# Ledger of designs, part 204: VH-VL binders against Large ribosomal subunit protein uL10m (mRpL10)

Target 1, 224 residues: Large ribosomal subunit protein uL10m (mRpL10), of Drosophila melanogaster (Fruit fly) (q9vpl3)
Amino acid sequence: RGKINIQRPKAPHYERARVVAVTQPKYPELPKAKSCFKTRAERTQQQQENPYNEIIAREVRNWLDHSRLVAFFHLSSITADDIFRVRVQLHKQNLHLKSYGSKIIEQAVKNTRYEAIVPLFHSNHCIVFSPDPEKTAALLRIVRRVPQMVLLGGIVEETMLSRNQLVAYAQMPGLHAVQAQLVQTLSQAPGHLIQQLQAHQNSFVQVLDVHAKNQMNEETPKST
Short names: E, the ipSAE of ESMFold2; O, the ipSAE of OpenDDE; V2, 0.75 times the mean of E and O plus 0.25 times the DockQ between their complexes.

## First folded at step 13 (VH-VL)

Design gk12 (from gk1 with heavy chain E105D; framework fv_anetumab; at its last look DockQ between E and O 0.28; V2 from the best seeds 0.00; counts 0 for: pae E 5.2 > 2)
Fold by ESMFold2, look of step 13:
Formats: sequence, structure tokens, C-alpha cells
Structure gk12 (fold): chain C 224 residues (1-224), chain A 119 residues (1-119), chain B 111 residues (1-111)
Amino acid sequence: as target 1 above (224 residues)
Amino acid sequence: QVELVQSGAEVKKPGESLKISCKGSGYSFTDYWIGWVRQAPGKGLEWMGIIYPGDSDTRYSPSFQGQVTISADKSISTAYLQWSSLKASDTAMYYCARSFLYWGDFDYWGQGTLVTVSS
Amino acid sequence: DIALTQPASVSGSPGQSITISCTGTSSDIGGYDYVSWYQQHPGKAPKLMIYDVSNRPSGVSNRFSGSKSGNTASLTISGLQAEDEADYYCSSYTSYSDPFVFGGGTKLTVL
């Protein structure tokens, strides 16, 4: 077949709002790996497949697997233009803003160490993913100007952190190995975490109580 | 210690070209926007435009669109403001300033470059 | 193209509190909390004094405070001192295609 399709494909769903809201962006083109998967996804759509929820849950699992930083936010009412501007700025720092339904999150983390995060997603929310945990400071600086995004906590290097632990992590001078050791050390203080959560009067207390107890038990004895 | 150091004062004639520079140090140059601000003698501040050196995303004030070119060379942590043909009305102090967000505050400013255009 | 309105000048005696206003529209000051204030002494570059309506950068005296109500932002300088004599500019995000605008500036004279 002599079909010449070097032209640009139709934009993916999650990029359409960004493209419409930004007047003259010079952002880089979509990675070629995603283009290749689009071709295989088209062929798979010609066959019978699992429910749409499983496709989205696989996306969430992929983000969790490739992200060394994950941050969870409660999301208040915000205009589409404002959230798009935030998404563009986050993207320049290799920070990726996503939202998923709680059932999809539950399906994505089922039978994983992260099952405890599901209650965070019963209310309106968003998640920021990044492969770069050193970008935590940049994330917090951006969302400081976005009161509609309220930080609940996060995951750094596969360790769950409270809001205050994530803020403390972001302020550390940074080599990656030193930062990872600090995250592990902060997880060892479950009593302080429980006191912080009781003072906040939020639903996040339940998740952090489980996290704090797990981290305390896992780090005894030495693992070297 | 964040610093923005601008090139020296310029005296030019109408119709000449000019490129002035702003070198950033003490921070990650590609993670911050660099904006250019004009101040005519005895007048207020005017925003001209802004660039993100990490990907060269450039935004111009409508008042300056097509009249100047903003660029950056991230390999030497330097932003530029260029005119292809200066006018006497371009006589002003020109500041560079950095901002974390393209809609944000300018937290550090260069010392300014005085450009004088006279016949 | 769109400017924020500031008084041309204000004055105060040492030790007093003074307030500089900055008036815009619902498309800038009224719609967003992204107001900044800059101090500029003669012959020097501007210095950021207030960002996000009311936040002070480190190294800025707590005598400087900011607020807004409706379409008007305010910079308040308490305990006025001679070195506060300078030009003051407000700035804001705007929802127009050009995301940034300065006010016309206010000359503060310390009597």
C-alpha cells in the first residue's frame, strides 16, 4: 500500500484543552513512543476488548510505575482556562496534572502497596505525576498561587508522605540518594504524623495512620 | 545568589540595529522566565515581553509585537533583546527580570541598560 | 495597552502610615490574586516588595503590607521612613491575550 501519512495525527483527548487555551505555545512535539502506541491501539479497537475503565486504570498504573513523585490534591471549583494555565506551567517542570474517578483509582491500585490512597479520591481531586522528585519544590511553588488545589500528601520514591513531610522533603538540599534517605527517615515518626492529622480535621488522617504504622514496622530491623 | 547582569549602555543613531544582553547566574536559568521592561526617561514601567529559555516559549506585549525580538542562549545563560532598526522613541532604560510563572512576579531585576538613540 | 490606575503622588510624615492605591478591572485585580508591588529609587532597578496581593519576599520590611478589595489593590507602608521615598508600581495578571500590566506609578514623598 502506498499511503503517505507523515502528517500530524489528531490530538489526544487530554491535550485538546491545553492546545485551545494556549495561544502560541512552543512546547515540544508528542513523543514518538506515544504515536506508536496509538497505532497499536487503533488495531486493538477493531477487536473485542475489556471495559473502558480498565484502559484508564492501565494509564494510571503506568503513571504510578514511572513516577518517582506523585502528589495528591483536593480540587475546588476552578475555571477551565485557569486549570489549563496551571497544567501548562506544571508541564514545563515535567509535572503532569491528571484527574481520574475514584473507581478507576481503586482498580489501578488494587493488590498494590498503594491501596490505602483510595479514600482520597471520593471527593473532587487531581493528581500530579513526575519522574523527577527534585521537582517537588517547583510543584509547591506553582500551587501556592492556586488555592483551588489543596495538597493532601504524596508518594516519593515509593514512600507515602504526609503534606508536611512532602513540604519538608521539598526544602532539603538535593542529591537524589540523600533525599531518598531523608524521606525514609521522616516516615519513621508515626506519632508526630498522627498528631498532625488530628489537628487538621480532614479525611486524610485515615490514610496516613495506615502509612505511618506500616513504615514503622518495615524499618525494623536494618535492611542493609 | 541570584544575579542578572546586563550589557553596558549604548548610544545609537536612528536606523541602526542593536542587541542587548542579560546574563543570569546563581539559579537554574532554564527553569525561569526572563522578561524585558522598558522605562522611558521620567516615565513608568512598560512590559515588553517574556521568554522561557528552557524551550524558547516567547510572549510579547501587543505594543511591542514585531518591533523587538526576544531570544535566549541557554548554553551561556543569556537572554537578549534586539531591534532591527532603532527609533529616537526607543531611548529608554531597559531592564531584564526573572519570573517563575509567565503571569507572575519579577523577583530579581538586572541593573538596566540605558539605550540612547539620537541623530 | 491596558494600564492600572495609581495616584501620581502621595506624601506622608515620618512615622505615619500611608496607602497607595492601584485600581483595575474585574479582568485583572478584581478577578485574580496576582497583584505585585515594586519600589524604585532614582537611578536604580525596581525591587519586588509585595507579591500575590499581600506576601512579602524575604528581606522586605514588615512595614510593607498589601491588600485588595474589589478592583482596587493597596500598598500600605507603616512607620514611614525617609528611605521609603521612591516610586511605587503595581502590577497584575490580566485575562487579555497579554498576561501582564503595570500601573502608572506613584511618587512617594516623605515630608
Scores: ipSAE 0.138, ipTM 0.573, lowest interface PAE 5.2, mean pLDDT 77
Fold by OpenDDE, look of step 13:
Structure gk12 (fold): chain C 224 residues (1-224), chain A 119 residues (1-119), chain B 111 residues (1-111)
Amino acid sequence: as target 1 above (224 residues)
Amino acid sequence: QVELVQSGAEVKKPGESLKISCKGSGYSFTDYWIGWVRQAPGKGLEWMGIIYPGDSDTRYSPSFQGQVTISADKSISTAYLQWSSLKASDTAMYYCARSFLYWGDFDYWGQGTLVTVSS
Amino acid sequence: DIALTQPASVSGSPGQSITISCTGTSSDIGGYDYVSWYQQHPGKAPKLMIYDVSNRPSGVSNRFSGSKSGNTASLTISGLQAEDEADYYCSSYTSYSDPFVFGGGTKLTVL
């Protein structure tokens, strides 16, 4: 008696197969949650009419207005967990990572001084806000290690900076350090001037002394 | 200059409690993470956990979760590692190290604290 | 336990170039550029030699260089000197619950 291959059941008789095919309960396709299959376009359209967008836009404006450091990043294939980790790290440095839709950003900055940032938001992006422009170096130090975050540019002290300019800014000594250097340089300037002025005077006096000595030597009668 | 100075070597018996310290100087203590790394005799480096002294945010390795307590006192720029009950297997060199990132590099290290647990 | 794999030992003669490998997974070395290398002399604390795969901290000799390919990071020491004899550890950020992992260490012997 041949071992019933349970792994390859013999096809049922033709008639039985027909009956089984007809009697198979047609389970209604579970309504594919329309929400899960919304095209990017549909998701974007729904965001336009939501009164909530105005609130969010206002929030964005508030962040922009109260931030002395704003940095814009493109996000590429970053996980939520990784974003969270970066967020935590940034937060420790008083850097606030936010993500908004492009439309929201557009709405937020419309007819404002920030309108120029709109072209930066073509894809997945995030913004880092800080009230402290001195944290630019810290920001770059953190995000340089996150390959998924690509720096696009930023605003520092109300000035729009390119990526390269922002990097350069971060490499600059702090304002206080620069001020200190300036003060030091300025404090040295009068000293140098005085030295230079004195040097000329001293040289003049030396020449005069030599001249006087020569005259005295000429006037000393050769006492025969 | 940035420096981490750890407390001296400890000799303890099993079951005893222990708290070792790591004092940071030459930098803003609250702006950097302090990690603890264990090195058993003749073994490799093991990450134990890390603390941000600025707000005492503490993360543990799963292997050390519940086994040790990491804390910090920012007023004196000191981080701590403590055991409630030592085991012989806790015999090791313990290093504290500074990191700007809680997932980042340890750029400065303490000199290490040798803990010996023997009956 | 998530561990990075290093050779147990590597040896070289003075003046030679040696490479130490550190192999992980796509969840650590392969996924991120957060690889660091540490040098540890006997009885001393580890010293950071390389960070972010290829960057040298201030004061570290240019003889030390780092690279990464796929899931493997490499530390290269050129012009090997006697003082380079030490244990070397790699480390990486991970996407796991534990954000940090060390390699098992490599003992470098200068012959």
Scores: ipSAE 0.670, ipTM 0.841, lowest interface PAE 0.9, mean pLDDT 86
ESMFold2 (binder alone), look of step 13: mean pLDDT 92; pTM 0.944

Design gk14 (from gg9 with light chain S91Q; framework fv_anetumab; at its last look DockQ between E and O 0.43; V2 from the best seeds 0.00; counts 0 for: pae E 2.8 > 2)
Fold by OpenDDE, look of step 13:
Structure gk14 (fold): chain C 224 residues (1-224), chain A 119 residues (1-119), chain B 111 residues (1-111)
Amino acid sequence: as target 1 above (224 residues)
Amino acid sequence: QVELVQSGAEVKKPGESLKISCKGSGYSFTDYWIGWVRQAPGKGLEWMGIIYPGDSDTRYSPSFQGQVTISADKSISTAYLQWSSLKASDTAMYYCARSFLYWGEFDYWGQGTLVTVSS
Amino acid sequence: DIALTQPASVSGSPGQSITISCTGTSSDIGGYNYVSWYQQHPGKAPKLMIYDVSNRPSGVSNRFSGSKSGNTASLTISGLQAEDEADYYCQSYTSYSDPFVFGGGTKLTVL
């Protein structure tokens, strides 16, 4: 009694196999959802100028135009919760964290003074906006503790700065402090000039006094 | 120099209300968080809550939620910790401490306020 | 309550190096580099000694160093001095809703 190998059923007789092959219902191939097989090129081309993109681009432009501090970051793998945490903290410092697609950024800055920033947006990026350039130090202090945010550069007072320049800027005393120092220095300059001018005059007077005293001593007859 | 100065020691009875203070100086009070930390006698540090004086954003530890009220007056650079009804178990040293980051370290601490609740 | 685990006590002789461990979970110490260490002398407020795992605030001796491996952070004190006798607490970020968790504290005795 041949052990029925359930794992390897004996091939049906040739005639039966032929009948089974002919009678097998041809199930229509499930329409491959065209959407699942869109080539990278098709995915990129179909980004039709969505009216929505224009709106977002306008928003980006508005942020750029009204911000005195703009910082660009590469954003590595980060959780939504962590981004939220950082966003909240930045917001406390009047720093606004936004994330936009590269295409949107390109559209937003096209034919503007900001066109030079487009090469910075090759991957996942985020932007921090602030109306206050004095918050640069605070920004750097926060983001240094977020390894997922890598500073690429920024714009401060309409000037594009490299990463290193932005770091250097953050280390500088505030504009008001620098202005105050400048005013102090300028206010001291006339005083120093006057002192130097007076010093020469005073020295001259002293020399004259010494000369006069010497003459008086020579004219004092030795009263024998 | 950055300094946090807390109000003096308090001796109270159970059921009494209490409000202690922490005054910050030498920095922008509105740009930093102020946390409150409890330390029972001979015990460890327990975070109670934190407030951002700039916008009065206040958060509590789950263990202290509803038990205390944290507030701040930015006009006088002062943070407060308040009880509506003290318990004997509230006997502890209370510290205020500054933090720049919500997830960060406490870099400056007050001297502490000893609260004694005894019948 | 999520608590970080520290040894209750550690002891060392002057000049020795000692290490205090702080053990958490993957959601706190293991998940973030936001570990801080505090020194507390008897009757005094805590003092920040290390932040962000290994950074020293200004004015803190270079004898203090911090590190992290996995879910365990470590405070190392080199060249142990009598003044180092104190309680040491670790602190870590855990979550947005509960951002501050402390360890149970370690009493360091200088023998």
Scores: ipSAE 0.771, ipTM 0.887, lowest interface PAE 0.8, mean pLDDT 87
Fold by ESMFold2, look of step 13:
Structure gk14 (fold): chain C 224 residues (1-224), chain A 119 residues (1-119), chain B 111 residues (1-111)
Amino acid sequence: as target 1 above (224 residues)
Amino acid sequence: QVELVQSGAEVKKPGESLKISCKGSGYSFTDYWIGWVRQAPGKGLEWMGIIYPGDSDTRYSPSFQGQVTISADKSISTAYLQWSSLKASDTAMYYCARSFLYWGEFDYWGQGTLVTVSS
Amino acid sequence: DIALTQPASVSGSPGQSITISCTGTSSDIGGYNYVSWYQQHPGKAPKLMIYDVSNRPSGVSNRFSGSKSGNTASLTISGLQAEDEADYYCQSYTSYSDPFVFGGGTKLTVL
């Protein structure tokens, strides 16, 4: 068995617990012993959860800060073996499937612009992280075959996207293709032009922000 | 543009070894699974196994575990199905087919390789 | 262990609509499992006609449609044509560990 650390011991065996309880300034009563064991078990479990909660919350924050793609899903009934197989397929595409408690998510996003995501974790859920926003199409193609994972929305290049916006983002072939599509839209009948231009400009601005950041990153090492 | 080209028909004797090939082109070979499907004469389709050439992750149906070896050479975009010792019951048409997921549909198929094993 | 049941044959006249069934269990057709359908002409490789229960790949006629109800998937061919005469196979996932389960096949004869 061995000795247990005096400051934060693991839940000791019955004989060890009795010796510790007797040597402490506590009265030797059965309700005390029951309360002591229950209190120690609860305290040990709470102490384990407190240190691990902070570590896990920092991990979630690190994933959020360093992932250019984050997707949120509701998770329906699925076996652990099946979700593991989905995780393996996602990992082949640099997509990282994670699940965290709602308290940990709330702690991780507190005082950030992402605080609005907390309600998404009321029920069973999972999150997919990736440094590669171009993998959004692959993600959606994989989960299309996994009806237990229902897309709720995501974050791309630090921008919150709704489910429909994320799906639209995944279908965009690139900045040049978006520019060509905009030119085709502008050459259509004038009556439709104003409505289509305003809708496409909003989407185009979001895509331009993402692509401008990507292109600046790609070109900076080459030019300077 | 996606194409799977299989090696030619084979006529073999029982006990001989055999390795047939499936070359993929027109897509990212390492990002898709390649499955092997058997069709005995006058019979239906029967999957044998599947490989992810990107990392050589290989899965076999229970009926074929230990009976064949599936492999891939990603440098030449080619998957293989091989036997160490053929039996007359191995006479069949063998197809390779592509899937994005190992639990998905086969969207593109090779032309098939007829293997005939007789004495 | 796993079997998808299709009728051995189905026949119809040109212009008619016919349905080919594929019946399994709650573990292979029911619930979250997806079904695909393949057409195979004699001497040719199978061709994907329907995936994800009801979706058609590019180049497949809208005369082909798919559906699923309970433990049975169905392929419906409307406006039968002579070139539709072929063998048809359903495929389902039995679980993520045993993919690619095929039905026994259905021979469609156009009278």
Scores: ipSAE 0.399, ipTM 0.668, lowest interface PAE 2.8, mean pLDDT 77
ESMFold2 (binder alone), look of step 13: mean pLDDT 89; pTM 0.916

Design gk15 (from gg9 with light chain S36H; framework fv_anetumab; at its last look DockQ between E and O 0.41; V2 from the best seeds 0.66)
Fold by OpenDDE, look of step 13:
Structure gk15 (fold): chain C 224 residues (1-224), chain A 119 residues (1-119), chain B 111 residues (1-111)
Amino acid sequence: as target 1 above (224 residues)
Amino acid sequence: QVELVQSGAEVKKPGESLKISCKGSGYSFTDYWIGWVRQAPGKGLEWMGIIYPGDSDTRYSPSFQGQVTISADKSISTAYLQWSSLKASDTAMYYCARSFLYWGEFDYWGQGTLVTVSS
Amino acid sequence: DIALTQPASVSGSPGQSITISCTGTSSDIGGYNYVHWYQQHPGKAPKLMIYDVSNRPSGVSNRFSGSKSGNTASLTISGLQAEDEADYYCSSYTSYSDPFVFGGGTKLTVL
């Protein structure tokens, strides 16, 4: 009695196979919910000007207008928990992490000085806002430890900065320190000029004194 | 230079209350977390809790929740660890340490405060 | 209690390279690159030696290096010196509710 291979049942006899094939109930294809197969194009077109988008766009504008520091990040695959953790930490530093759709950003910055940022928002992104540009160093320090956040650029004091420029800015001494240094440098400049002017005069006087001394020595008759 | 200075050694009896301090200097006290770490004699490090002095956000380890109170006075750049009722098992060295990130490293440590609880 | 596992003791001769391991789980060391190493001499406070798996703070010797593979982080000390004799603790982030977990510590003896 041949071991019935339950894993590979023998193909039914040709006649049986034919009958089975013909008698197989044709189940109507379940109506593919049109909603589940919306093409990317259809999904993008249905973003009708939702009044809600206008409100959000206004919010974005408000953030941009009231922020002295704005940083743009690409977000790679990150968990909600990780985002929350980073958000809390940023918030402690008065840094506000927000995420908006690209269309909303486009709408928000249309016909504004910020229109140049639109190309940065082609993929998953987030924005960090702060009223304090001095927090740039803190921001970068936090984000460096979040590999899922990639710095793209930013706006500091109404100036758009590249990634590298933003990093350089963060490394600079605070405005007050720079101002103090500038004042110190400016205050030293006149002193240095005076010193240089005096140095030449003093040198000239010394040469004259030496000359005078030499003349006096020549006029002293060798009393022999 | 960044420095954390802790209060001196304490000798107490069971049932007594205690408050020890950690004073930060050389940095913005309100921009960093202060954590407390316990080390029993001959044992390892145990995280107790952490506080953000800027807004007094305080978090505790589950093992120490309700057992101690962590607080801070930002006006004098000082963090505190407090017991309402000490136990003999509280005998340990207690360290305060600074962390920039809630999930980050402790980059600067206090010198430690030895607490001895004996009957 | 989630504890990171370290060897109780490690020993080496001067000039040798030694490695201290710290083993956790996928929810801590395996899940994040927030592993830190501390050195503690007897009667002294801990000192940060490595942060975020492989970064050295300013003032820490380049003899100290860190790495991670899977759920295990490693501290390597090259060119072992007598001054390296100390206890070493690893730490890792685990969760928002419990952000700091320490290992049991490793006593390093320089022979």
Scores: ipSAE 0.765, ipTM 0.889, lowest interface PAE 0.7, mean pLDDT 87
Fold by ESMFold2, look of step 13:
Structure gk15 (fold): chain C 224 residues (1-224), chain A 119 residues (1-119), chain B 111 residues (1-111)
Amino acid sequence: as target 1 above (224 residues)
Amino acid sequence: QVELVQSGAEVKKPGESLKISCKGSGYSFTDYWIGWVRQAPGKGLEWMGIIYPGDSDTRYSPSFQGQVTISADKSISTAYLQWSSLKASDTAMYYCARSFLYWGEFDYWGQGTLVTVSS
Amino acid sequence: DIALTQPASVSGSPGQSITISCTGTSSDIGGYNYVHWYQQHPGKAPKLMIYDVSNRPSGVSNRFSGSKSGNTASLTISGLQAEDEADYYCSSYTSYSDPFVFGGGTKLTVL
């Protein structure tokens, strides 16, 4: 069996939404007969009638905004069957494998805090989204057995992490519990916050120390 | 301590039904595939099918599709292999084994259930 | 009906090294690095010895090693011991619809 590169798969659960968006009216409409030459208005109308890019870009924004875990991978050539089996396995862990064109990614993150991720998408790639940051260990356990997917880095709880930082994050037991305690503490009255923050001071310092050490072990994205 | 414990040996006649079990413990049962592997007397290993108990996603070897039923009850961490009508050729040792990945290795195996079908 | 090809038997003396071959096609061993090896003593369940061509699970002796070249995977056992006498099976991933294939097995005899 050969391998194929799946650079721009369409998400199955978005099929109905894309059909509806395509069928909605655009004004003005193109002439009935196609000519050998296009007028200035026809070129402008055709550009205005390319709504798929914005719909797909909105989907990417939505995934980024609602995912607490986002991981970026370089994707080597892979057959449709092989990427499908990986997608199925990931989905069982609430991990959602997607791929989008680099221009779509650029459009999606323009003027957002995630604009820095665009260079990761100049080569073949895929992205894994999840609402569950505790699934980082499961993600890495799966993909280490998929040589066509090479981890570049990720986003956890709105913090960008390098490859090594993400691996270190996955190995730290209780990080999710520490983050949940900090969120709860910050929403309480000042007296309660001070008392609980002091109890977790060493745990938080350990997390920051791991992040600082992981940042010194920097790796260049898109090395292949 | 990861353990897969299978039900005891069975002696049956052709045409009878049978359901054998495989109970997993010491791990997150719903996060691993459970596969069933047949070994006829003096023969090698044959995969029969696999189930993901977390969502009951079940796949069969083409040789066994329609011949057996694989199921799981995740509330008691147990997978099952079931025949509606046994044949003499079903005489074999049956193993359950777990795999984290659909394409991965079977890292822990049950002790086996010997099924003997004869009149 | 398609199985990976292994020799029916192999033998060696204590202290020697032996190699068991497992030959498939470009659709399994040649196309993937998901080749695994299992040891089975008489009356016992199989035990995983090597996964993904060459990785040893925790607790498996470094006397066991694996490799692959083209469509053939190999299990090498160095410093043979009496406890190594067993049947050995290779397996590989093949396709999504029929994901597993086993070899026919190799009986290792320690003289």
Scores: ipSAE 0.711, ipTM 0.869, lowest interface PAE 1.2, mean pLDDT 80
ESMFold2 (binder alone), look of step 13: mean pLDDT 93; pTM 0.949

